VHH binders against Formin-like protein 12 (FH12). Designs and how they scored, part 47

Target 1, 299 residues: Formin-like protein 12 (FH12), of Arabidopsis thaliana (Mouse-ear cress) (q9c7s1)
Amino acid sequence: MASNCEKMLSKIKIPLPDMLNAVLDLDSSAVIIDQIKNLIKICWSKEEMDRLRNSAGGDKEVLGKCEEIFGELMMVPRIEPKLRVFAFKVEYPSRVSDLKMWMHTIIAATKEITGSVKLFRIMQTSLTMQVLRGSNVECGLDSLVKLCDNVYLMHDFCKLLDFGNDLVHLEAASRIELETITNKMQELFDIEEEVNDEFLASENDGANFVGYRNVVHDFLCTIDGDKQLLNILYAEVGGLVNSYIAEYPSGVRFKEATNILTRFVETFYKSREEIERQAEAEKEILEKRKMNIKQNGNL
Below, E stands for the ipSAE of ESMFold2; O stands for the ipSAE of OpenDDE; V2 stands for 0.75 times the mean of E and O plus 0.25 times the DockQ between their complexes.

## First folded at step 20 (VHH; framework vhh_7qbe_3)

Design p7 (from n1 with Q104A; at its last read DockQ between E and O 0.81; V2 from the best seeds 0.61)
Fold by OpenDDE, last read:
Structure p7 (fold): chain B 299 residues (1-299), chain A 123 residues (1-123)
Amino acid sequence: as target 1 above (299 residues)
Amino acid sequence: QLQLVESGGGLVQAGGSLRLSCTASGTTDYMGWFRQGPGKEREFVASISSSGGSTYYADSVKGRFTISRDNAKNTLYLQMNSLKSEDTAVYYCAVDLSPEQWKALWESGYDYWGKGTRVTVSS
């Protein structure tokens, strides 16, 4: 595997000084994140540099370039933390956006589920019918699972009961793991702490880093603001989800519930489509028969 | 119009007996009883087929409760023996409506459940 230095050299599109300036300005417009990641790797690979130095077969030119890069990096105090801060800054908007999107999706889906009169009715009907008939079903969700396996009953439901597309966010929500949200939020907060540590440490970097400190400070302020918003959203998610799940005696998890519902919705619509298709086919057959009779009658 | 009227509830001592009745506006293939205790979700108690040939009971009431029905009177019964404090609940009558009947019910704006009858078992 080509040394991190070699890999970096192959991808360098911008002079290192310019890259470092971008890092100190937290300006992501001119720098590719992969290059920054490579630089971070180089900072960790002192041992790798030594290996390269000791390797009899190494390209001397490459080694020289790597040494030059390393030398330039070492001119910046705590270059590795600064690179990490920069990398985080670059990824930060997408991370926050994803979290917001996930949480909003869950919120929306939960509200749709709990607010769906049609879904409630279907569940009630299904549950009551099955339980009265001796089925071992404990809750509405369980009844839906069984309903999905009962083609005849499903068809009856499809024919007689209207179920609209009022669960718009259900499918998307079913793909979201709450644990992922929690983990990603925690990760974000942990990284924030690292940024803060670097900010504090940078106080001693000298007068030339005042601009850097200002930019980092602004970034920290942004993070703090977003953190507050994310926490509010998270609380809302938790409240809604817990309230919803608490309605079921079986202790079903949210993801399980959404999966069940998603399957039901899919099965319901598929069944309806099948019914419609069959009806159309029958109609066509009937029409053809009528035409044939008419033609034969005229003969 | 669906109408379920439960009666027969009351205060009974543990070990005692009580008979509940439900008058329904119509007969369905299956009828049954549900109950909702304090702080608990509504749970299935028992059901009976139209012919009376099939009966189902929750495990918690097996051997103690007996469900029966009189189709001529559109009445459902629940004989509860050996009552326990855990049986304290509001008891509701249930009928097995067809999807069409459910639809009609929903369109009418009426509630499926009656008022229920309260059973309190004292220790």
Scores: ipSAE 0.614, ipTM 0.879, lowest interface PAE 0.7, mean pLDDT 88
Fold by ESMFold2, last read:
Structure p7 (fold): chain B 299 residues (1-299), chain A 123 residues (1-123)
Amino acid sequence: as target 1 above (299 residues)
Amino acid sequence: QLQLVESGGGLVQAGGSLRLSCTASGTTDYMGWFRQGPGKEREFVASISSSGGSTYYADSVKGRFTISRDNAKNTLYLQMNSLKSEDTAVYYCAVDLSPEQWKALWESGYDYWGKGTRVTVSS
């Protein structure tokens, strides 16, 4: 009753020929996408099917259904590559959008960091004051790390300065790893090669696949245009990040520097909240004392 | 109004000596010297507390430079001996301001750093 193959087969709700036609038309409706994902899970190789046939003792009804599905998959030349091209085409807009969003976030945060007069003032002030008092502080970023450990000095700056909206992209940027962006761009371009290989291989599939080939060709043109734009954006990220990191000691990576700044801003606002809570607690104590004095004065 | 007037810079031959002065317009806690060489960032040189009991020096100048102050004149001094070509820089006076004094400076729009005094050490 609870066969693994039977569970997988139960997920196929649209006739297989209709799903295969939708793949070849590159129809990206949400219902078709869900069914194609289930079909990819079932796509077995000829070797896997032969291994199943040669196994001792099995449910012949389940084997017969598996052979029917395999037979239908084999009617389409290179069905597994074609299914992967379909899946990639569905995922492509989101992959490009994510890369653009990540890179724009880093660009915005880096411009905010280098352009914040308030951050510059704190770094300059903190560095100067600590060095004059004999601290071994090497740079502005190092002074912020040590400022986080000096509750008295931090509280003084919290009373005198508020970043406002200077650093709104900082936290989001701190969660982004530059190596991940590079790897995701490379993955996207490697998948483009797979799409191109299937396009070329499908030339001899016959007249039934001319429509498929036309849609894939148009898709490849779109990918080529987006690749140019993504490379330009990546170069801008690289330039801005290199300028930002160059202000710090050798060996500090973008993620490390950005995490120090994020921790500083978090500690800064935590200190502001603590000052506010203490002020409210003192206000409550004074109000209670006023009520006690008023009560005693009435007696 | 914070006012720092640096003086005493000039041209001197390697191995020579030079004495810098800085007059401050008010009572200050720590005072010190920074310098900025050609193509380099401003770096710490030396500092001294208001009492004169605490002094700090960058490793590059220890044993060659002596910082002192005259509290009656509110004047900071830097005696530079055994000068090297690497000591060529614009020298800036610095003071340790309270947070309230820093806020006043920021609101005034004036730069914390003055014009400095140039020291050139020739071969």
Scores: ipSAE 0.472, ipTM 0.842, lowest interface PAE 1.8, mean pLDDT 80
ESMFold2, look of step 20: ipSAE 0.425; ipTM 0.819
ESMFold2 (binder alone), look of step 20: mean pLDDT 81; pTM 0.827
OpenDDE, look of step 20: ipSAE 0.366; ipTM 0.742
ESMFold2, fold request of step 21: ipSAE 0.414, 0.454, 0.444; ipTM 0.811, 0.832, 0.833
ESMFold2 (binder alone), fold request of step 21: mean pLDDT 80, 80, 80; pTM 0.818, 0.822, 0.820
OpenDDE, fold request of step 21: ipSAE 0.580, 0.529, 0.529; ipTM 0.862, 0.845, 0.843
ESMFold2, last read: ipSAE 0.381, 0.000; ipTM 0.803, 0.098
ESMFold2 (binder alone), last read: mean pLDDT 80, 80, 80; pTM 0.819, 0.820, 0.818
OpenDDE, last read: ipSAE 0.563, 0.614; ipTM 0.860, 0.878

